VHH binders against Galectin-4 (LGALS4). Designs and how they scored, part 11

Target 1, 332 residues: Galectin-4 (LGALS4), of Bos taurus (Bovine) (q3t0d6)
Amino acid sequence: MAFVPAPGYQPTYNPTLPYHNPIPGGLRVGMSVYIQGVASEHMKRFFVNFEVGQGQGADVAFHFNPRFDGWDKVVLNSKQNGSWGQEERKMSMPFRKGAAFELVFMVMTEHFKVVVNGTPFHEFKHRIPLQMVTHLHVDGDLMLQSINFIGGQPPSNQMPMPAQAYPMPMSAQAYPSPGQYYQQQSRLPTMEGPPAFNPPVPFNGRLQGGLIVRRTIIIKGYIPPTAKSFVINFKVGSSGDVALHINPRMTEGAVVRNSFLNGSWGSEERKVSYNPFGPGQFFDLSVRCGADRFKVYANGKHLFDFSHRLSAFQRVDLVEIHGDVTLSYVQI
Below, E stands for the ipSAE of ESMFold2; O stands for the ipSAE of OpenDDE; V2 stands for 0.75 times the mean of E and O plus 0.25 times the DockQ between their complexes.

## First folded at step 4 (VHH)

Design c1 (from b2 with T59Y; framework vhh_5c3l_4; at its last look DockQ between E and O 0.57; V2 from the best seeds 0.00; counts 0 for: pae O 4.8 > 2, unsure alone 64.2 < 65, grease 31.2 > 24.2, SAP .715 > .668)
Fold by OpenDDE, look of step 5:
Structure c1 (fold): chain B 332 residues (1-332), chain A 123 residues (1-123)
Amino acid sequence: as target 1 above (332 residues)
Amino acid sequence: QVQLQESGGGLVQPGGSLRLSCAASGFTFSNYWMSWVRQAPGKGLEVVSDISGSGGDTYYADSVKGRFTISRDNAKNTLYLQMNSLKPEDTAVYYCATEGYSYGDWDYYFDYRGPGTQVTVSS
């Protein structure tokens, strides 16, 4: 079965480089761009550009550029009318050659907040109106696992800001105005519940309204290199019944699924075609509740189904995550 | 056109001092981090020191830390390198350079570099 992203969650998995694509709905305050990838073993440079339009001559609202050019540094800048602006530098390198990483750009009112591997890294003040940003450009010595655009739903009461007079590259005119993208996105259904960013483990989230058909739970996280196991439970809080128990066991290289009903564990299911929960790896897990089963996808790929063992799965009202995992994003 | 021109190099005895200057033109000098880099005979380019556009942040290679001081005068579009306690191993051609990004060129560290000035430390 093909992966269907949850509303408001727009992932691209395993994109090829260069990645140079429009930002769905345009860049908006409250939006987060998640980039998961692996730095090359022989990495020299890579970059992430938030660009105004498309093309080599496009203005760059935000240039994020890790460099291994003798002195490890991250260069941050903008480009307007073919000229680079005031260069900012971070002399700390949060990326490691050959290592997986998660890079998050949070679009704030006044700046981009950059988070690397769950740690705040830098704030880059907006130099170009964020509403003018239309494309994300990624290239360099890295492999991309996923790019996700999350959030940024316009409040119902917010009027679109008028387009500021800003010279647009000719190439940018070929694309719909950011305002048009914004309007289109406003019509998309929103996911239920507020997202949790970098929530601590153990995580206990309440499913308001219970688990219903078509509800999708998203869990993004990192498996520490020394991790032994962690658990995701879809639980009935009142009874303690676990409708779905997911237990990646790094020591066994297994993904164990089960239920705990009426004080007893059921039969374990272990068969998977692949294991996305390797030590040192980032994962993007989508758990969708179907009528007769859970459908679980990892990194956009089907991982397993789990037939409902609790017939009244609607009683599930709690998602628990505990163990050796670091969470970057949870939406229930 | 971007131009960088170094000056102030020369022959000096070990323990001596030199002050290098770099005159910059053709770009907004204050927008760019500036670097001093050097190339010793038979060796690759080595970054010696960096300074932020405002001059508020400076960085030094371990090999020169405590001996060299980078500074800039944005009003004069000039970069400086005060070199004290010079050692024979400091012998190199010294370049001032701008750091930048070149799309698709991952091996290129500097956008612009001057022709260099020779510094020779010898007894």
Scores: ipSAE 0.023, ipTM 0.405, lowest interface PAE 4.8, mean pLDDT 86
Fold by ESMFold2, look of step 5:
Structure c1 (fold): chain B 332 residues (1-332), chain A 123 residues (1-123)
Amino acid sequence: as target 1 above (332 residues)
Amino acid sequence: QVQLQESGGGLVQPGGSLRLSCAASGFTFSNYWMSWVRQAPGKGLEVVSDISGSGGDTYYADSVKGRFTISRDNAKNTLYLQMNSLKPEDTAVYYCATEGYSYGDWDYYFDYRGPGTQVTVSS
């Protein structure tokens, strides 16, 4: 079935060039833009622009432009009223021709923070108010695997819900709480825990409130060229039960799934239509809890389902990730 | 319209010095990194030196490091290359250049450079 974006996690998979689209909800502090792609084997240049509007001659709040013509460098600038501003250059090249990369723009109050392949690269101070930015534009000597807009919640005028404002009659105890009621009726994917940016491995994350139907866990990572295997476990901390064990094995070319219930492994499941966990590759994994099964997508494409073997899957309260993997983003 | 015009080339003996100048117009000169690029007879282009818009950062090819000095005067919109201890291998047409920001269906890079000035070092 089709991948359904969650609030604050809005990917586009395999976009064609040029990519020139609105930034969902506009650019905001706390938003990150994740670009996964492959630099062309014959790369001269590509660019990423944060633009004000769509028209010819639109201002460019931030132009990010790696270049292999002349000396290798990254050129950074802005464009206002048809004129380029003070050019910044970084005389180092974090991209390699023919190689996969992950490029991240983190929107901070005073600057964009640029991270390439998990390593901080540069900070570019805002020259145009970031709120004016409406579009992302990517073109040049690359192939795009994904573009994803993460975070940056709009200012909220919603009051915290401290208590019901009216007297509660005796029968009011039968009503579900506002939070429970909202989640019960929502058809949208949910994200419950705080995001973790570039977390270390091993990773352990608490699923506060346990797994619920439509809860979605997002894992973005990188498979080192020498990787042998890694593990993602959805566990019941109190019992040690593992409702879903996902074990990509790069040496075997397999994606092994199982359960560990009541001290015993169940039957392995290995069938997949494709394997996204190759050496030197980035991946974007989405694990959604359905009513009768987990639904797992990699890079926007369905990878496998795993029927619930633990009927009380709501007891799952821990996500573990360990082994030969580097993590760039985890949302539980 | 970007315009660049080099001057100051000529014939010089090995070990001698020359100072190249480049007059720039048609853009906000102080905003742009500028380059000196040379082409020796029968050879491809070589980036000799780069300088930041403010003049605070400079870079040199290994072949000229320690002998050449790039500088700029932003009040006069002029780029300079001081060339000392010249060698016969420095014989080339020297171009003042900036890389630009445009791209297109047939041109990912628009190279702005002047007509060049000949430097000949006799050996």
Scores: ipSAE 0.443, ipTM 0.810, lowest interface PAE 2.6, mean pLDDT 85
Fold by ESMFold2-Fast, scan of step 4:
Structure c1 (fold): chain B 332 residues (1-332), chain A 123 residues (1-123)
Amino acid sequence: as target 1 above (332 residues)
Amino acid sequence: QVQLQESGGGLVQPGGSLRLSCAASGFTFSNYWMSWVRQAPGKGLEVVSDISGSGGDTYYADSVKGRFTISRDNAKNTLYLQMNSLKPEDTAVYYCATEGYSYGDWDYYFDYRGPGTQVTVSS
């Protein structure tokens, strides 16, 4: 029942500590590692390590270590052949005891860029070649909600989009394609557009090619403690029709779903076995277009299905997100 | 194994000065931030000052800012605390300390500290 990982999107939900596992495909420039969790109310420390191999005493390319057991600080360092390197330190604390957080490591050419709760925090210059990094290790005084490896595919796994901006020739002499390339992951959910990192709200994203079977929209966000409600619409821009309206209402504890077709709201659907949208919480939402229905997963667990009410759902060309939510990542 | 040894404490009159030293061994001294921490009679530990591995960044508790200066000599593996304009409230055992990379296993602020040196400020 769990969401199947797609290339460039590799989630693990509710892992136990210590988390010590391979990084899928290894560490690559353009990859981001998203960690959602909760700092323990009695937290002294936790750490995130990017490690060379999995053995005891493995070299650590990057050690990220928030500490409350002295002056509040974040320690950053590396470890080679059993010896710690030059310690970098931030005397500011972006984490709060007992509070949910999102911690993002963006792998850049020259450094790791660290973003906490949507705010840039630190840049750690590479000390060990990133190609040697194989494992992520997380432990300490926190609970993990999710770890997600996004993007950073090698160039050989990238396929250029066909040029579709020009009208087809009236007549062509038809020569064979130079190569027939097959995407190994063609059986997995598709992700068509470039990702948006920390986009502003309201968000309006165009679905290039429209909503098609197997297209999956990913929304990572945060519900502020004072939030009342927010909206996600799958919309036909030309008519204003909304094929799927998702409206989490924090004050009511409800996840309302509906459609707006031909100028009229349909019947509300509200039943869920759990509600992932609480004040002060981060969420990971995936919306997959099926042949007969939308399939929606939150934090890796099935949340609801919504049968298509717009038969021509391929006309959906807009995703709108507005209201009391902040966004960390949107992939449409 | 990390070893830290303080020296230079003693009895001094209010308004006087003392210089504390800490000899470090068993680790690559220049890679670690170092701290001075104190404990007054009947009170808990107070972080007095921190210094980066290079010595380029220093931090002070508000209680000592402008009066105390932390410094280090990496060639000698030695940490210093210059204490000026001493007050009776500065009376405490002073510890040289550094934080290790363990998590959750220690009851106090620092994984490594010396045995301490007594500073008494009285007339």
Scores: ipSAE 0.572, ipTM 0.840, lowest interface PAE 1.9, mean pLDDT 85
ESMFold2 (binder alone), look of step 5: mean pLDDT 81; pTM 0.824

Design c12 (from b2 with W33Y; framework vhh_5c3l_4)
Fold by ESMFold2-Fast, scan of step 4:
Structure c12 (fold): chain B 332 residues (1-332), chain A 123 residues (1-123)
Amino acid sequence: as target 1 above (332 residues)
Amino acid sequence: QVQLQESGGGLVQPGGSLRLSCAASGFTFSNYYMSWVRQAPGKGLEVVSDISGSGGDTTYADSVKGRFTISRDNAKNTLYLQMNSLKPEDTAVYYCATEGYSYGDWDYYFDYRGPGTQVTVSS
């Protein structure tokens, strides 16, 4: 049972290599491309290409290429009309053979910003106009856990005040027609508030307007190898009531769920068909508020449902995350 | 077709100096990092040094740092290696090389290299 993605959140889970597919809606400033995977134990190379079209010999706006053959390095370049441009190199290696990683490309106005495992790595200046980029191509000595296209949906009601803002070019990217796009979005879970990138733990996020039916909270994170447990609370700030407490316990191999209402813990729920929270693993968690229950998905698979125990769940106005976890992305 | 041709090798006494040259053709030389790679008798390939397309960035193996200097002349499509304070352990075939953008199974560090020039350091 596939999870319906929220607008501005477009994951593909466990894609096969080579991954060579259109970027939904094309590249946009403010968009981020999240790649979670595992570097092969015997890795020599892998690459990530942002390509102009899909054909053989397509121009490559940005080629990102970690190499363990020879001196450890990351090669960065572009390809135009069949010829490689001036090569850039980073002689530091942020990847480890056999280890899970998260690789993020943030599309900025002047450059791609590359972040690896939450640490800024490189800025690659645009050599080809970003609106010409249509495809993402990934191949090499890795296994893909997920590829996700996040954000790049600026508010349409901004009021440009500077003179230079009026002639500002509009995105030339092909978007779905307004009517079709509106209809699709009306059928999808809602996402509200600005995203938090690599927020510190403990995390405390305010749900403006409270928890409503179809609101979806997205949490991307990493379980350190030495981690014992961490907690996600959906909380009523004014009372301290916790409508949903999610407590992955790595030592026990358990995903504990409970509530804390009127000063008392309820009955624990633990049953899951699989556990996504392993030491040394990245995870992608989606928590959707339904009319009767929370629906929780991890790494694209249904993990559990949790029937509402707080009848006035609309009063939940706080998401807390604490314990042995690092966070790469939170959207509430 | 990428073509690389080394010259300047020979026999030299310990503590001596040699300058290697590499003539490159068939590609836009200034767009590529260039490397010197060596192979001692019965050993695998060792990267000695590399240099950015502009010549602004250089890296050296710990074994040669402070003794060897890599440089390039992009107008002549030529790569150089100045080797000073040579030691017997520097005895090897020296290759001019550049890394390609290929992916897949292969045993060599470099997609492109010349035929090599022999450097022998002996008393």
Scores: ipSAE 0.566, ipTM 0.843, lowest interface PAE 1.7, mean pLDDT 85

Design c16 (from b2 with S52N G53S S54G G56S D57S; framework vhh_5c3l_4)
Fold by ESMFold2-Fast, scan of step 4:
Structure c16 (fold): chain B 332 residues (1-332), chain A 123 residues (1-123)
Amino acid sequence: as target 1 above (332 residues)
Amino acid sequence: QVQLQESGGGLVQPGGSLRLSCAASGFTFSNYWMSWVRQAPGKGLEVVSDINSGGSSTTYADSVKGRFTISRDNAKNTLYLQMNSLKPEDTAVYYCATEGYSYGDWDYYFDYRGPGTQVTVSS
């Protein structure tokens, strides 16, 4: 089945190692790199490199290297002209052998901000100009589930024209804050609202302009090992009607879908070819509004369709997420 | 080739102080991070403190922060750990350790540690 993309959100699913590919449009302030993977049960090391070009002797602007050989540690460094720089080190190990993880690199003006499993981990000050960074290189003792480059301008020659009367500095013109940058991305018909980073649960997001054909909602999250169930509702705030209710139930191994219209629950739909909501797992969920139905993809694979039961689905103006789930990213 | 030899351990009463030393040879000591790590009986290894090649950056485990001070003398190829306000929980074998990487080749990374020196904190 076909993955449902959103503009400025083009993930690569289940890439093989080594992963060594161009960063779309280059590395830019306001961009985030989301890596979901599983640390090998017998992991010694893995690394994530932001590299200058693709050669074997390429300079490395940022080397992120968790190690279980010797003392548990995360090593952070750069390599210029074949020589490693001053090593930065963290004695806390946010990864666990055999466990799924989400690793996020946020490109800020002065540093890379590293977030692991929703918790801020380190800030690595830039040592090489960001404009020189062209490639992401990942290798070592892990399995990759996905790599997403989020934020930055979509791949096109068109930049937003600056105000004609006010020439902005290049650094100021490069990117607004992550929220403002995503607001510019959301001017596109299929991504209307600003993103939420690590939002608390329960989550309540307003669909400004309501649910329209081709609008895509993206939810990245984590199922805690002790989780029993959680809920995603596409809701009409004024009436309380729920056009689509998604209820993963970890105890039952089920993904329940239903509607709540005019005070009554409809017929449950449960059939899926696979269940992406396992305890201890990260997920990437894409919910696209079609003319006749919702199309739902998890981790790049079609999960289910849900035919519209609320004929005036444009009235849906709220996305609610509650229950036993941790959220890393929501784009509505 | 790399040799690390700890000294200065012993028996001390709670609240006391000890200074550990580590004599290094067989590598360019001034180019590498150095660590103190410890192991209590029946427990895993715990990194106590790290110091960078030039001595300008140090880290400490939360369990020893404010009580222990790591330092180095690159002219003498010696690493030190000043241990103050010692607690019974600090009882362990203390190892001097070094780790590094070959320029551009992480497959030839190395980790070495000495034979250790016993620290016992008891009354």
Scores: ipSAE 0.011, ipTM 0.431, lowest interface PAE 9.3, mean pLDDT 82

Design c17 (from b2 with S52N G53T S54G; framework vhh_5c3l_4)
Fold by ESMFold2-Fast, scan of step 4:
Structure c17 (fold): chain B 332 residues (1-332), chain A 123 residues (1-123)
Amino acid sequence: as target 1 above (332 residues)
Amino acid sequence: QVQLQESGGGLVQPGGSLRLSCAASGFTFSNYWMSWVRQAPGKGLEVVSDINTGGGDTTYADSVKGRFTISRDNAKNTLYLQMNSLKPEDTAVYYCATEGYSYGDWDYYFDYRGPGTQVTVSS
């Protein structure tokens, strides 16, 4: 039932409309805003606004507005001092009435890059300085599944050290050897690898330092309507052992879990109270390594636990994802 | 106060021509895409043509392609529709329109449309 987010990964699930809330820390270059939702069957319009402040008459740095009331189009603009600026328009429609979508705004140095369902859609040059943007406003004819602000995070107090006289580059090299690394504690789940945006499938990600207690792996993806199954493996590269095999099977409506150790498959675990992996659906999966088990959450809800079968789970150094799935974001 | 005022409608024989004008005031006309929208007797609204802010990018409904030409004069805050080879099925009230940008409890939603001008194509 409880969801434990990783640092720099703070999703809001199933927010009500209108959504009108502060952007944590404001907009920063390197930040991405992931919006997953469903366009209403009778959609006329919806909008996403990046706003300067809150309330009536707020300046809008970027207004993104798909419309079905008239010719299908997406209108893009800004509002400053109560006046709309030069309208940009796309006469192509990346959304479909009644269909689930993923809409991503990537904050780049010179523009917002808009990606819809994994496909680049538009680049909107900045008209208002990014640092003035404080709020995200979403309303209209859609249902929100999630909004997630990823990246561009202010420095965390992971090192309780006062401001230093000399600058020091932040790197994995600053951390102690693997033996000492496991002795270090953190209040928040650990995320050590760089994020992968829209990585190809099959995906192979190396877990530097191996799987440690509190390490959290995040996988955001999409299940095509014709998908049959896909696989996520937590693997020991040197032996080929799989500590945790997650195999959603859309045809069976099952989420199969197992291990492959010493050349043999173990006992399948299948019981879940709900199945988040439906055809045509976007998902958000978090896999957290505990001392005695993996704890897995989907779309903010606990999905299953998987007790460690590989006692030396720290040897897991590879995450593989393959099969009938499209990936939008992987953080290991 | 935003105002859009159409003119140039009338009665014309099939195959004839008319030029509609729309005078805009109360907003920065050059910042808006503009549309011509029509409503035939007993039918819903049909978007006939759109034009971008600078006038270089236009779209047309399939029913009017090759016969109608939309244009604008930003210095005069005026939108035009040149209608050639008119057919009886072009009979409608023609509206000059611009679409609102946002809506919600805290945002202003507005959709500007003129009172319309009647075009009748009949012998």
Scores: ipSAE 0.012, ipTM 0.481, lowest interface PAE 9.2, mean pLDDT 82

Design c18 (from b2 with G53S S54G G56S D57E; framework vhh_5c3l_4)
Fold by ESMFold2-Fast, scan of step 4:
Structure c18 (fold): chain B 332 residues (1-332), chain A 123 residues (1-123)
Amino acid sequence: as target 1 above (332 residues)
Amino acid sequence: QVQLQESGGGLVQPGGSLRLSCAASGFTFSNYWMSWVRQAPGKGLEVVSDISSGGSETTYADSVKGRFTISRDNAKNTLYLQMNSLKPEDTAVYYCATEGYSYGDWDYYFDYRGPGTQVTVSS
């Protein structure tokens, strides 16, 4: 299982079908559901349901159903009190039999936004209030690699604001306002900054406050079938020093790690028990800064550790990603 | 529960016209896309035409484009297929159909269809 830095990142790896489980904390605007899987070579249908409860006759707020039986299509609908609503249909098929895919449901105020393999596909207007949705149900002719609930979660320690019993003193500005309080809390050493959805490559992300013990960087991406290599650098912008260089090389089947300090490359580290970076594959990478080393996990499994070579690793203020990779999600 | 009943088939000469009707019951017709599907002697099923729940979107097989028109009357729970410029190759049993959902209320891989109506195009 990969390290999860905050309540807003809830991965499940290699779940069995049918997948029918609670959505952690329920659906919230700003939440995204990431599903990575492989469509069966003999696929006829699969579905993803956002359901009200877990029972057999549960209402379905959103039913997403790609079909290869008949004309290729994706059917979208809802079910209330055992009856299907007005069917929406797309006569385009974003999935391919036998191919890995990433399917993302973004929970917006007025609709679910559906993104397949990084391309916007459909917007399904809400028909049932979001707060009624409690479960995700996935079944059919696919294999699941991961399901991940990202964003939209309240902080793990939530404190309601106290009601004022009497007026604050005339110098009330000495106390932070609700907006100022939340602004200060956002600067605590947790996952900082807004997530980037489908950012372009090359990607350059600023680590405001620098690399801190317990900070975790999440990178979800895809390796094109023709990809040769890509790079992830944890860099000191002012000097050009690279504290950790991760270089998956698909042609060599290698995951190279190194540092670039004071104008010179260090010793390469390559040993891994498995390689998550195959052509045509999606990956989920987490890089956690420990006191003595970086701890790196791929697809929920420990991949490697990298002992700090830059003593003042707090100086690292940039994450660069470049080369033959497509990015789905980056949280720094 | 879903019941579909076709009518309007018959024998017609090449170049002639027929109008098929399908009476639907047992479901909320106006919520479903509807299809006409046919099976020629000794051949498999062919989807002829689809129509959206509101009737604003239609699709046709290349074999019938420009000759057939699908339509529906949601107030009457009725689906229609107007067939013009009929050819011997249009000879088939024509079925009114609606697709079931993968799991839940409907059988997987089951297209709900009526008993069919025979269309024969021959001189």
Scores: ipSAE 0.385, ipTM 0.753, lowest interface PAE 2.9, mean pLDDT 84

Design c19 (from b2 with S52D G53S S54G; framework vhh_5c3l_4)
Fold by ESMFold2-Fast, scan of step 4:
Structure c19 (fold): chain B 332 residues (1-332), chain A 123 residues (1-123)
Amino acid sequence: as target 1 above (332 residues)
Amino acid sequence: QVQLQESGGGLVQPGGSLRLSCAASGFTFSNYWMSWVRQAPGKGLEVVSDIDSGGGDTTYADSVKGRFTISRDNAKNTLYLQMNSLKPEDTAVYYCATEGYSYGDWDYYFDYRGPGTQVTVSS
């Protein structure tokens, strides 16, 4: 089953170019825009624009423009009232023709911070007030894998969800538990801990409160070209039991799943209709705890389910990630 | 509309010097990086030098490093190329150029360039 992303995590997968859409809730300090894509083998240019409105000739608060035509460079600028401002350039090129990339724009108080493939690249001072920026526009010689707006709570263009969770019509009826019973029911995936940005590998994250139904773990990462395998374990720290072991093996082209319970590995599960883990590729992985099984999605598509083998799965209190992988973002 | 007009080319002997000028109009010159580009007989376009909007950051092709100096005067909307120790291999039409930002502009590396000025290095 498909699930709804948490409010602070809003991906769009495989968008068509040109991408020209509203930024959910507008642009805000603390927000990050994650763009995963592939530079065309014959790339001349692509751009990413943060725009004021959606109309033709809109002002551009920030224009980010890698160019391979001529000397390799990245051009950065703004456009106000139809005129380009003072051009900034970086004569270093963080992109490679034909290669997958991750491009992150972090919205800071004084500037946009640009990070490419996990490495800080540039800081572009705000020239237009952030409150005026409403749209993201991406076009040019690339293929988009995903665009994701992460963090920053949006201003209120959406209904307050807590008010709708309250059982007003049913409060007049006798129930075994008071009306607070309905407050705990949510259809949205739960993301409990603070996010980790570019955490080192091996990664060890504690699941405070343990693994509960609807808890969703998000892992964004990169598989180096020379990578052989990596591991994600959902583990009971006190016993060493592994409720779910996910082991992508790039050499074998396999996504192995298993459990390690009471000192023994269980039966391997390998069947998938597609493999999202290739050398040189970025991935977006979501692992949701269901009542009967884990539900795993990669790059927005269902990858596999894994029926609970540890019946007391709420004892899982540790997520381990190790092996040949680089991490961009982990939310547990 | 963007207009660029080069001047200062001519015939010069090997080891000589020339100074090229480019008069710019129709855009906010002080906001743009500017380039000198050349095309030698029977060859493609070669980027010679780039200069940032403020004039503090410059780059040069390996073929001209130490011999050519790019500069600009934003008050006069003028780009310069000082060429010293000229070689026969420097014989080319020299264009001043700037890169466009429009969607169609990336069809060409140098969307805006002047008509060029001929530099001939010969005895």
Scores: ipSAE 0.372, ipTM 0.757, lowest interface PAE 3.2, mean pLDDT 84

